# Ledger of designs, part 79: VH-VL binders against Large ribosomal subunit protein uL10m (mRpL10)

Target 1, 224 residues: Large ribosomal subunit protein uL10m (mRpL10), of Drosophila melanogaster (Fruit fly) (q9vpl3)
Amino acid sequence: RGKINIQRPKAPHYERARVVAVTQPKYPELPKAKSCFKTRAERTQQQQENPYNEIIAREVRNWLDHSRLVAFFHLSSITADDIFRVRVQLHKQNLHLKSYGSKIIEQAVKNTRYEAIVPLFHSNHCIVFSPDPEKTAALLRIVRRVPQMVLLGGIVEETMLSRNQLVAYAQMPGLHAVQAQLVQTLSQAPGHLIQQLQAHQNSFVQVLDVHAKNQMNEETPKST

## First folded at step 5 (VH-VL)

Design z25 (from i31 with light chain S39Y; framework fv_imvotamab_arm2)
Fold by ESMFold2-Fast, scan of step 5:
Structure z25 (fold): chain C 224 residues (1-224), chain A 118 residues (1-118), chain B 112 residues (1-112)
Amino acid sequence: as target 1 above (224 residues)
Amino acid sequence: EVQLVQSGAEVKKPGESLKISCKGSGYSFTNYWIGWVRQMPGKGLEWMGIIYPSDSYTRYSPSFQGQVTISADKSITTAYLQWSSLKASDTAMYYCARHYGDLSFDYWGQGTLVTVSS
Amino acid sequence: DIVMTQTPLSSPVTLGQPASISCRSSQSLVHSDGDTYLYWLQQRPGQPPRLLIYEISNRFSGVPDRFSGSGAGTDFTLKISRVEAEDVGVYYCMQATEYPWTFGGGTKVEIK
């Protein structure tokens, strides 16, 4: 039903990684801090020298469009070695830690349904993406041991969740479909609750029906 | 239900133009890549290229760059594979398939048989 | 281009017996992001291909557990623990680590 995103990089990110890899200098240079003293020609050249802003923004759009789990974090000072170890732990669980500049995030989500996330990125930040929302519990277990990462909120199955709602989601047992319906119910305004509860009951019955049908078709060429 | 439905079989002469289609349904068309794969009679699979319908970004196999054009019309959830001038060597079954993240070609169209002969 | 070599070309198997297909790439399939984009596809007679295994060893939705993938770097294996009649077809490995994406030559699994 939703968007599916399994272990990055995706095609847009994949192409970006290739372009970046072949264009990366042999001896990388450190960033320069004196932006306000540049001449007009230097400023124009600097803009031309940063052609990857659109490529990276495209990468961010792809991550958002194709991930069923997106978690937003405030990131305090952390060493390169420590963040690398966290990335490795997350990657083993199909969780992909990314860090992007606020300007790039703003460019990526402008005129999209994700525009509301921009305020989350006005301070030091990072994002974890996954195609698998069932990995929310694994994500929270890993970041619990990383005091530099503070959960701000997230998106599960295209539904914006607060920090507390995302933590609650991670603690719910049972079928993913049931958990997703509960999340939608919890996020609804008063007055629509009856419709959401009824939809939840029907969705659960559908999940059981689909499971039964899949089991019955196990021996057919179409189910194998 | 995710479904990719391709246009019907084509019989053409060398030098003619052709455009075949692949219509997606049951999913968000603009959020998935569509790739094209050729299978010549009795032979294996060859990747031709891929398109991201949201911005029409394309990437081609070097063997097919300049030989075919891949396009998409997101308003009708359809991807296209086009030849300006067909050759007998273009005789093959052509498949479209969906790509997303590290899942490559998770759903396939039924195929379009293209026969090019005099 | 990365060349994908499959062995054997043909695998006649008795029903209920195991089958094994090997795939070797001309260079490592480990992407710069650490992932290995190696896939296994099944094509039954007269049908389009279907995805069986993604990223070396992960079974796609609906794929029975008798199919398993393994390997690393340049050498990969697809195993069918007990071949059933519906498993007849051609199996392809595919890499998406480098453009152009490339397929193996195929292995035909047939019943004796």
Scores: ipSAE 0.000, ipTM 0.420, lowest interface PAE 16.0, mean pLDDT 75

Design z26 (from i31 with light chain S39N; framework fv_imvotamab_arm2)
Fold by ESMFold2-Fast, scan of step 5:
Structure z26 (fold): chain C 224 residues (1-224), chain A 118 residues (1-118), chain B 112 residues (1-112)
Amino acid sequence: as target 1 above (224 residues)
Amino acid sequence: EVQLVQSGAEVKKPGESLKISCKGSGYSFTNYWIGWVRQMPGKGLEWMGIIYPSDSYTRYSPSFQGQVTISADKSITTAYLQWSSLKASDTAMYYCARHYGDLSFDYWGQGTLVTVSS
Amino acid sequence: DIVMTQTPLSSPVTLGQPASISCRSSQSLVHSDGDTYLNWLQQRPGQPPRLLIYEISNRFSGVPDRFSGSGAGTDFTLKISRVEAEDVGVYYCMQATEYPWTFGGGTKVEIK
């Protein structure tokens, strides 16, 4: 061994230098690109196998299974304070506002009758769940004051409803009336609505007249 | 009102078994996870595990896997934390708390103090 | 495991003054679903923990507006704009992005 290069083997370095000198650069080989492709596929598989996503998907399925009212909303930019205020108001009415990533929604509804909702979640969204379908009117009353939340549709008693059908449902007195009233409402001409509003105004005026007369002649209960 | 009510304080000797409880009320018990959190005297919070009562699916922290068992009985809206053989190092306050997605541990039980001494 | 580091360890504050607590994670808390599962808890002496803030900045029901959360990725802050006597306690950040779920070491807030 030479004393100058004792820390580095002369034979391997000499052989490498010779190989580099006589071996011309090869054209780029496809195996490296294929290897990178395999790595990407593996990373995608790892993401899909995330146990936390499966847990949240199970939660979504449970909410869908036990909720008789589910409403889907597009959610525009909204401050944390504003959405919190809405969430609190909804919670008082047994309405539960939840937000989930699109991938989790897709996993939750895959191979179920609810799979049709997936396209609703391609942009910012949120879902409101309730075990009580009669809370639909309360839900829409609260959300009317939140322009950042736009109703897309919903599910009531396992029936998919469009936005307009869900709004109509909210205006009805009860579950059993829904289908008959929806058929009637969808079949109505615009003129019919004006006539109904005029009838309502006449009824309201009558109530005011009775109230005014009663105020003048009302008996006052005695107190201590 | 949402409430989680835990069983009373326990005083045990090393080697004894113990099962403590957490009863949920005022909400749909099967729609929420129940988690267990340990707080050793004068120390911070440690997550032990969670259970989904609807199907009894459990997930444990690696440091507690095999040390405790978490279970639930949805018919009486109660979750449990159980030891087969207690150690002095198990002396701590144990809390149950409700979890669902973004509302992690939104409501907490009052805690169960477990004291293990010889 | 994701390690959550809180600073300071203790924060003595004068009544009515602001307090700020920092929480840093060893890894990004942005989940693959796009959400960030970082919460703040308050524990008053002798009491169970109470949720203050969920998903970085959302106040839980009943939490006064003097509490605010902010941050992204690995750096998060809890602020109390005007500390009141009832705010004495230990504050914890927690992450639920990855298993095992982990808590910060806690920050003790005391008056003066």
Scores: ipSAE 0.007, ipTM 0.467, lowest interface PAE 10.2, mean pLDDT 76

Design z27 (from i31 with heavy chain S104Y; framework fv_imvotamab_arm2)
Fold by ESMFold2-Fast, scan of step 5:
Structure z27 (fold): chain C 224 residues (1-224), chain A 118 residues (1-118), chain B 112 residues (1-112)
Amino acid sequence: as target 1 above (224 residues)
Amino acid sequence: EVQLVQSGAEVKKPGESLKISCKGSGYSFTNYWIGWVRQMPGKGLEWMGIIYPSDSYTRYSPSFQGQVTISADKSITTAYLQWSSLKASDTAMYYCARHYGDLYFDYWGQGTLVTVSS
Amino acid sequence: DIVMTQTPLSSPVTLGQPASISCRSSQSLVHSDGDTYLSWLQQRPGQPPRLLIYEISNRFSGVPDRFSGSGAGTDFTLKISRVEAEDVGVYYCMQATEYPWTFGGGTKVEIK
């Protein structure tokens, strides 16, 4: 029908101003006795009714809906200096690195076509957004030098791609040729894309299982 | 509509402190860098430094390192430029401007005139 | 620091005639990532700067077709094909390839 017109994600500036007005500042002077004696129910209720999470979730959804390139990464421990260097390099290519809590991401993608990505964010993660899918090659070039960032998959032109498919996309000549090949790939096995997108997360879980099994194979000394 | 609105003109004496502001609206404040640029009367533009509001990371021009402090408060979508002790040579128009990943300033504030006289 | 040199210092132009501004850098503006971070700004009298061109040749939103940018390496040009009265002002080139970011000295365009 019509041409897709992806605009930069709209700023939730009015919502943010409203959140600032609604959210009361935390007072450092609050006696520790009161904070220590808060009930579990009160803490749970406070977390469930946090309006800020819903506002951030809407921001995430705007980013997902209006970015032509979205890349998902597992993020291991990294220093502030190192992540800043990565952010600077990414910014030069119109690539925006963001990190959101797993609950916020789940809320943002719930009941959408992107709900399948939720398992990717069970551990430390970050997301890179861009209005320009031509920058996929630049993104992969930059992150190849950052061992703490492990590519899990992404979304290009509203199409979910596995890690291997994103790498292939970055190496293809011309956007028209790439689009033709993506259409061919989607026609062959669309279900496989979601499975591959979760492949690294599953591999990580398997590594933990192997480690646990190896630990349990150790003999426990019995008291004489 | 993307807007950067700066605080009003200031008249100060040497040795006084000053903090001027730049409020962003119409866009996601944490997605863009904010830079500060000085223009002395009748002269050209000088880059002072930049801040990334999401984590408040700052980067300064060597000429301005230690002379000013750049900060931001993302809860009120505002960036700041501050002097602990003003000098007569600080008399200038100060602009804030945002930039995206391609490292160019796309939208500019209207400017804040700072006059320092004895 | 990269030094940005603009020529001419002033350019009096007859209405409807073309104007050309040169910007030369003391070293190549090609970043190690392959991109060239050169932009052009316009400052009308009493107004803040306004972006005209980014990454050598890309026209910013709302900028008239009569403005064009070209160049590579260390030598860059901003052209105005047919100067209009509203084009009076000072034009600056800017580089963001290397820290610190630097501006050219400016070129004043005025109607004779």
Scores: ipSAE 0.000, ipTM 0.420, lowest interface PAE 15.4, mean pLDDT 76

Design z28 (from u2 with light chain D35E; framework fv_imvotamab_arm2)
Fold by ESMFold2-Fast, scan of step 5:
Structure z28 (fold): chain C 224 residues (1-224), chain A 118 residues (1-118), chain B 112 residues (1-112)
Amino acid sequence: as target 1 above (224 residues)
Amino acid sequence: EVQLVQSGAEVKKPGESLKISCKGSGYSFTKYWIGWVRQMPGKGLEWMGIIYPSDSYTRYSPSFQGQVTISADKSITTAYLQWSSLKASDTAMYYCARHYGDLSFDYWGQGTLVTVSS
Amino acid sequence: DIVMTQTPLSSPVTLGQPASISCRSSQSLVHSDGETYLSWLQQRPGQPPRLLIYEISNRFSGVPDRFSGSGAGTDFTLKISRVEAEDVGVYYCMQATEYPWTFGGGTKVEIK
């Protein structure tokens, strides 16, 4: 309903501004001959040890905790003007497009119930947050015209959904009770209903969803 | 109804200490940041700093770092702006405002006029 | 510091006519997270500031449809489609993309 509601997560961009300003690459300006480039491992280590990543990670956790709809996208090259137009359209629907570094996302969700989303952030990505899960249909309508954004999956009412499951959810009637029942049914386990909704073939996303669910339920068999 | 109510106008002499208040009501006080903004007579707005009342975490503008102290008491849903020693140049209207993620300052207090003269 | 420059300094407008205020930043306001943290505030005479627009173009709750925001990067505009008597006041743009947060110098809208 409201353009602004209390369930919308606070996202204090001032902390992000400070992180950007303070954590801008502090690579020695006069490197020795063998330090002309930062290696991938060195960049990863700096991010992991950066204390300001903890501030941004808290911000990401806040978005996750207060959003009843979270959608994950692969993001191909897109012009600043095009992404800005998409953001404007999304904001009209109380949908908030955010981009965070993979290591920050990993740090934010580590040891939380959201840890299962980590595999989705191995490549260029962006995330859309909303306190209103009924906006899933509006989200998919908007991104349909943006080929650079490829839906990977999402979280609805704290339940991990594959791309096909999220599409099915978006096509349900606008009754919260009906949509909630669908989410509960899809979350129980992959089975007869999912096969009917996703045709005859298992998708890679479905395999990843199963893997993610296994990680969340985490079992430690006694190893030999 | 979200409301921020600030303490009344103050008239002080240079060197005196002062603590002004901003009481929040109609919302979950600890869920939102409170910021302070200065407006000198006939001039524009200047951001001073913010506080997150839940854990009293503060951030200051470099121009105000060391000049003022921002604090909060969540038991009475009140934020504070304090000077240990006022200067004549501190004469201004001071506003508190609630900060919420992408909204920046969404609701504002009525302002506290501080006059510092000898 | 990001410097926010507003034009014009004052804007006398006939009731019912449109008004337009420009805000230019010394640096791009596109944050590394992809958002643009530009907002517009209205301050009526003797009153505290009031949020009108956040993130360039989003109207805050209770703000009339006659107010609209647009722009990108470093150049932003606030438009009032039909100025009413209650719209008299000073309008400020504000950025929160980078510390310290900074405001424009203000544009005074008045009825001629």
Scores: ipSAE 0.014, ipTM 0.504, lowest interface PAE 8.4, mean pLDDT 77

Design z29 (from u2 with heavy chain L103Y; framework fv_imvotamab_arm2)
Fold by OpenDDE, second read of step 6:
Structure z29 (fold): chain C 224 residues (1-224), chain A 118 residues (1-118), chain B 112 residues (1-112)
Amino acid sequence: as target 1 above (224 residues)
Amino acid sequence: EVQLVQSGAEVKKPGESLKISCKGSGYSFTKYWIGWVRQMPGKGLEWMGIIYPSDSYTRYSPSFQGQVTISADKSITTAYLQWSSLKASDTAMYYCARHYGDYSFDYWGQGTLVTVSS
Amino acid sequence: DIVMTQTPLSSPVTLGQPASISCRSSQSLVHSDGDTYLSWLQQRPGQPPRLLIYEISNRFSGVPDRFSGSGAGTDFTLKISRVEAEDVGVYYCMQATEYPWTFGGGTKVEIK
């Protein structure tokens, strides 16, 4: 029994073809139904007029204004369970994971100092807020274990940081530690620094004096 | 006429201080460099250093750096060479000379003989 | 330091005959401004040095035309076309291109 070619069935006998042609249900051309799905543009317009969106936008603004650490993440194929697990871990560190739509974010940051973050919200994203910038290292430690969360950048102490800068910041000793180190360095080397600075200055002045004398007076020795 | 007149011969003992002079005349003293050259008995010429009298800028040979002091008083058109503590090895003829940028040492003093002996 | 080497140390010459003195520097004496600050000095017995030649080949005022200087870079020559009795003395080359300025060891010209 020959393999029935399902993709190119043999044309039926002319009588059968005729019966089939007559019995084929004429489906009325589905009225070009106005796609019941509001275009993305229409949905966006309706969302702008939603009082609820205004409330959420205000909430986002409040988070931004009261947070000293803000981190932006792209979410890649993360499950709800995974997000929940991460949220619990972050919450234990006083880190708050939130997810907002791009339109809400745009509304929230419009005409504010945070407007530059809008381009970061083109896909599935989440934001982590913290009142404590010292939690940056903890945040990065937690999210490193979650491959679905990709760090895009952040805001620390009102300064926008790239991904690399945020990583670098997390690796730095705390401000007090850095200050202490600076003070120690300055206290140990003031004499050497002064000597070096003075040496260069003196050398420069000498060179300039020699040059000036050689240029201003033809009778002056021209030796270097 | 350009002239450099040096102070007279000196006889000193080791450890004594000495300052010899070179007076320039017949030219603008502040416009030209003055150099000092040592000549040990029976030996060649040795450059010691130079001074620009206008601002007293000085350059020394490394061999003489810290061993002598070159100075100038432009008010009396005089350059000086001085030792804080003479050594027997400082026995030599010392010449001052005017330096013209294009002509090198064009005019020389008559020399000052310094003898240091115990 | 730039080392100036003169040859010969002594040059006995017959009156009326020519004399030649060589001066070699350990490095080029061409200054950054393009000039070469090589000079020749004469010191007669019991007298201070006297400038003869400046910038390789230029005779200083009052210097007889029998004296001539030549050379370039690291090799320089002083020539006396006809030695006279008054030419007896020690001749020195000097460089002022770089600090410290340095003299050659001197060449003694004597009459045979």
Scores: ipSAE 0.008, ipTM 0.465, lowest interface PAE 11.9, mean pLDDT 85
Fold by ESMFold2-Fast, scan of step 5:
Structure z29 (fold): chain C 224 residues (1-224), chain A 118 residues (1-118), chain B 112 residues (1-112)
Amino acid sequence: as target 1 above (224 residues)
Amino acid sequence: EVQLVQSGAEVKKPGESLKISCKGSGYSFTKYWIGWVRQMPGKGLEWMGIIYPSDSYTRYSPSFQGQVTISADKSITTAYLQWSSLKASDTAMYYCARHYGDYSFDYWGQGTLVTVSS
Amino acid sequence: DIVMTQTPLSSPVTLGQPASISCRSSQSLVHSDGDTYLSWLQQRPGQPPRLLIYEISNRFSGVPDRFSGSGAGTDFTLKISRVEAEDVGVYYCMQATEYPWTFGGGTKVEIK
């Protein structure tokens, strides 16, 4: 795979702007409605336009092509001010928060190995993209302070990971080679994954075992 | 490193055809859009259009639609800007530039000067 | 089309002093995805344009800390905290929120 530009993981905006321009009536002055929200009428009309879906599907595909880290979230009710603050924090870490309709995501991932993600997006969602998979830990630290965002799963180095697998990836030591090995292993059958983790992380298991044994030798715990 | 290398300067007469090139290197060519920007002598920048090399999808500025053709050959990582019939008003510096998700032109070619005179 | 208006047309600045360039759009640049696609480009004499700032305030790779961007909606500013000799050139704002993409008219920064 070619190297990913860590500065620019976004999908092509030009096509999206073009569709918005043609689907909206030509008004000299556009409505000054809250830009953070799509009106019901705008949402309904946009979802029924094939050119809109075509352009935005390319946006999603382009983001997937540029990103070594993709995280999927359910998004509960959140104010425009709060989500803006989250977006600012994410941008500082080269993490890019985007939102797309479920049918558009379906079109973008159709006939790819990622088609299975479609059911995740039936109700209020957002996606975080980054060219840098080492930012997974930073992403989860930021999101832990945002209860409205619930991690559903993601894609790391083109490998689909469940929520628990993504959390495990974020908790790995900051050794890129070890993290890459884990991602490769996670793409295999469960039996093979267990065997590889046990064989290659034996020293880590031993360290945890020694630590646990030392904890067992503590004084009786005090509770109040 | 990322580079966009454009073809050399051209001197043409009105009515002649022309095709100039922009060769990308140091990155995955098909994952980025290539845009074309015109700069007339002593003036500012004008966006002409873009192409997504992966599927050769193109979008043009309304002022350039039908006046130029943008194309790309991903096998040789090269984008093209073509005129079927040049006019004196086409005299300008032409830049190619790539962009992607933040919708900004991050790397630019050195420019191709096109002079059309009789 | 969205019209991008830059002021001033020319900014003579003493070395080490700050410079400020304004860009105003005829319509809000907030995209339906929530982002604002305003960027700033620098063109030094005889050179192609170079990206300085994207999405209002984010410095592109290799761009010095003395460059900063700010603004929202329709009003945007590029600031150079301490102008250096290599900063001489024409600066352009650009919007990519709506088709067609449009540039400001440019602001020439000169050392006086």
Scores: ipSAE 0.033, ipTM 0.550, lowest interface PAE 6.4, mean pLDDT 77

Design z3 (from i31 with heavy chain L103F; framework fv_imvotamab_arm2)
Fold by ESMFold2-Fast, scan of step 5:
Structure z3 (fold): chain C 224 residues (1-224), chain A 118 residues (1-118), chain B 112 residues (1-112)
Amino acid sequence: as target 1 above (224 residues)
Amino acid sequence: EVQLVQSGAEVKKPGESLKISCKGSGYSFTNYWIGWVRQMPGKGLEWMGIIYPSDSYTRYSPSFQGQVTISADKSITTAYLQWSSLKASDTAMYYCARHYGDFSFDYWGQGTLVTVSS
Amino acid sequence: DIVMTQTPLSSPVTLGQPASISCRSSQSLVHSDGDTYLSWLQQRPGQPPRLLIYEISNRFSGVPDRFSGSGAGTDFTLKISRVEAEDVGVYYCMQATEYPWTFGGGTKVEIK
């Protein structure tokens, strides 16, 4: 499932909203950025105001610096119904969909560790930001139902990841899930459950290693 | 407790402008969509449109596109429904309702009766 | 637009007896994500609507268990196992599967 369709919510609406509100202040507040779906008027105004471009570039840098999860997407034509549902689902998960012109992105990252992302933005694109890297799995579940949004790669915990590496990361249980499995192992006390937990960790490492090797084989340039 | 409180009844003449309000309380206003629903006298419910208050993104029913404007002011947790020029056919009860995820409209305002007559 | 058709138009029932309301859509309400965004609302005389059921069969918080929803695709049913005096009102089905969102015409439940 990739849409907002909780058939059995564990918490009432009010309690969920309260939990989301309580968690928001944990991360620094980021300035409002433009969405992927800019109007013609908004794009024209942005072009005419060159000093505005510098301000927006600073906002892009601020989003990049304060987000522990950044995902880059190519965006094809999308229906009004799909954009509506994706937007609601993303906001529910503290995921922020933003769009910026390629020149503004280049200006924002040109002398930073993020400069390598510039080639991703030569076509129609958008970026999803979140302060919570554990939301990567939720993000990819939502986006899998939106074929118009094609994952290009991302940055997790300041580490640049390819599409395949980000997909592998999304399959990894978060720290909370690992802790829950450890608690289950301790309460049940079968010795071989520890091996199962370790096997899951080794499988994740192997998946990342295979993806890294496959991507290296597909790259045209070799080191000098 | 979650509450949506709407502005009071209005009596207007055709051609007049009108803006009615819906104030949310008891929840995080910016985390929920606010929708507007019309109920003509003795008739059923009609969806008009919705707004996401966090960034004022709106969606309208095609039947209401260009006939009304939906807006929100998150600093005072209030959503609005506005007409530039009322018609007698706009006489109806107007409800605001909160939307989140799969629940459809979970909490509703008490309604604002709008009467448009000469 | 998806057209939602409710039957019956009115349902006079004796207190303690069951009531059943049908809702049919002009096309499948199964969204591309596999879920069905079909809800039921209750409107008591002089009151705003109230959510009863969401996603076909899930009761909203505070809704008595005498209310149940069922169905799939284009055919949906709301059942009240034992009608109480407070259940008098108009009941609406609503779809949010496809834009624009649409409501059924309503079914009036009355005590005879």
Scores: ipSAE 0.000, ipTM 0.414, lowest interface PAE 17.1, mean pLDDT 74

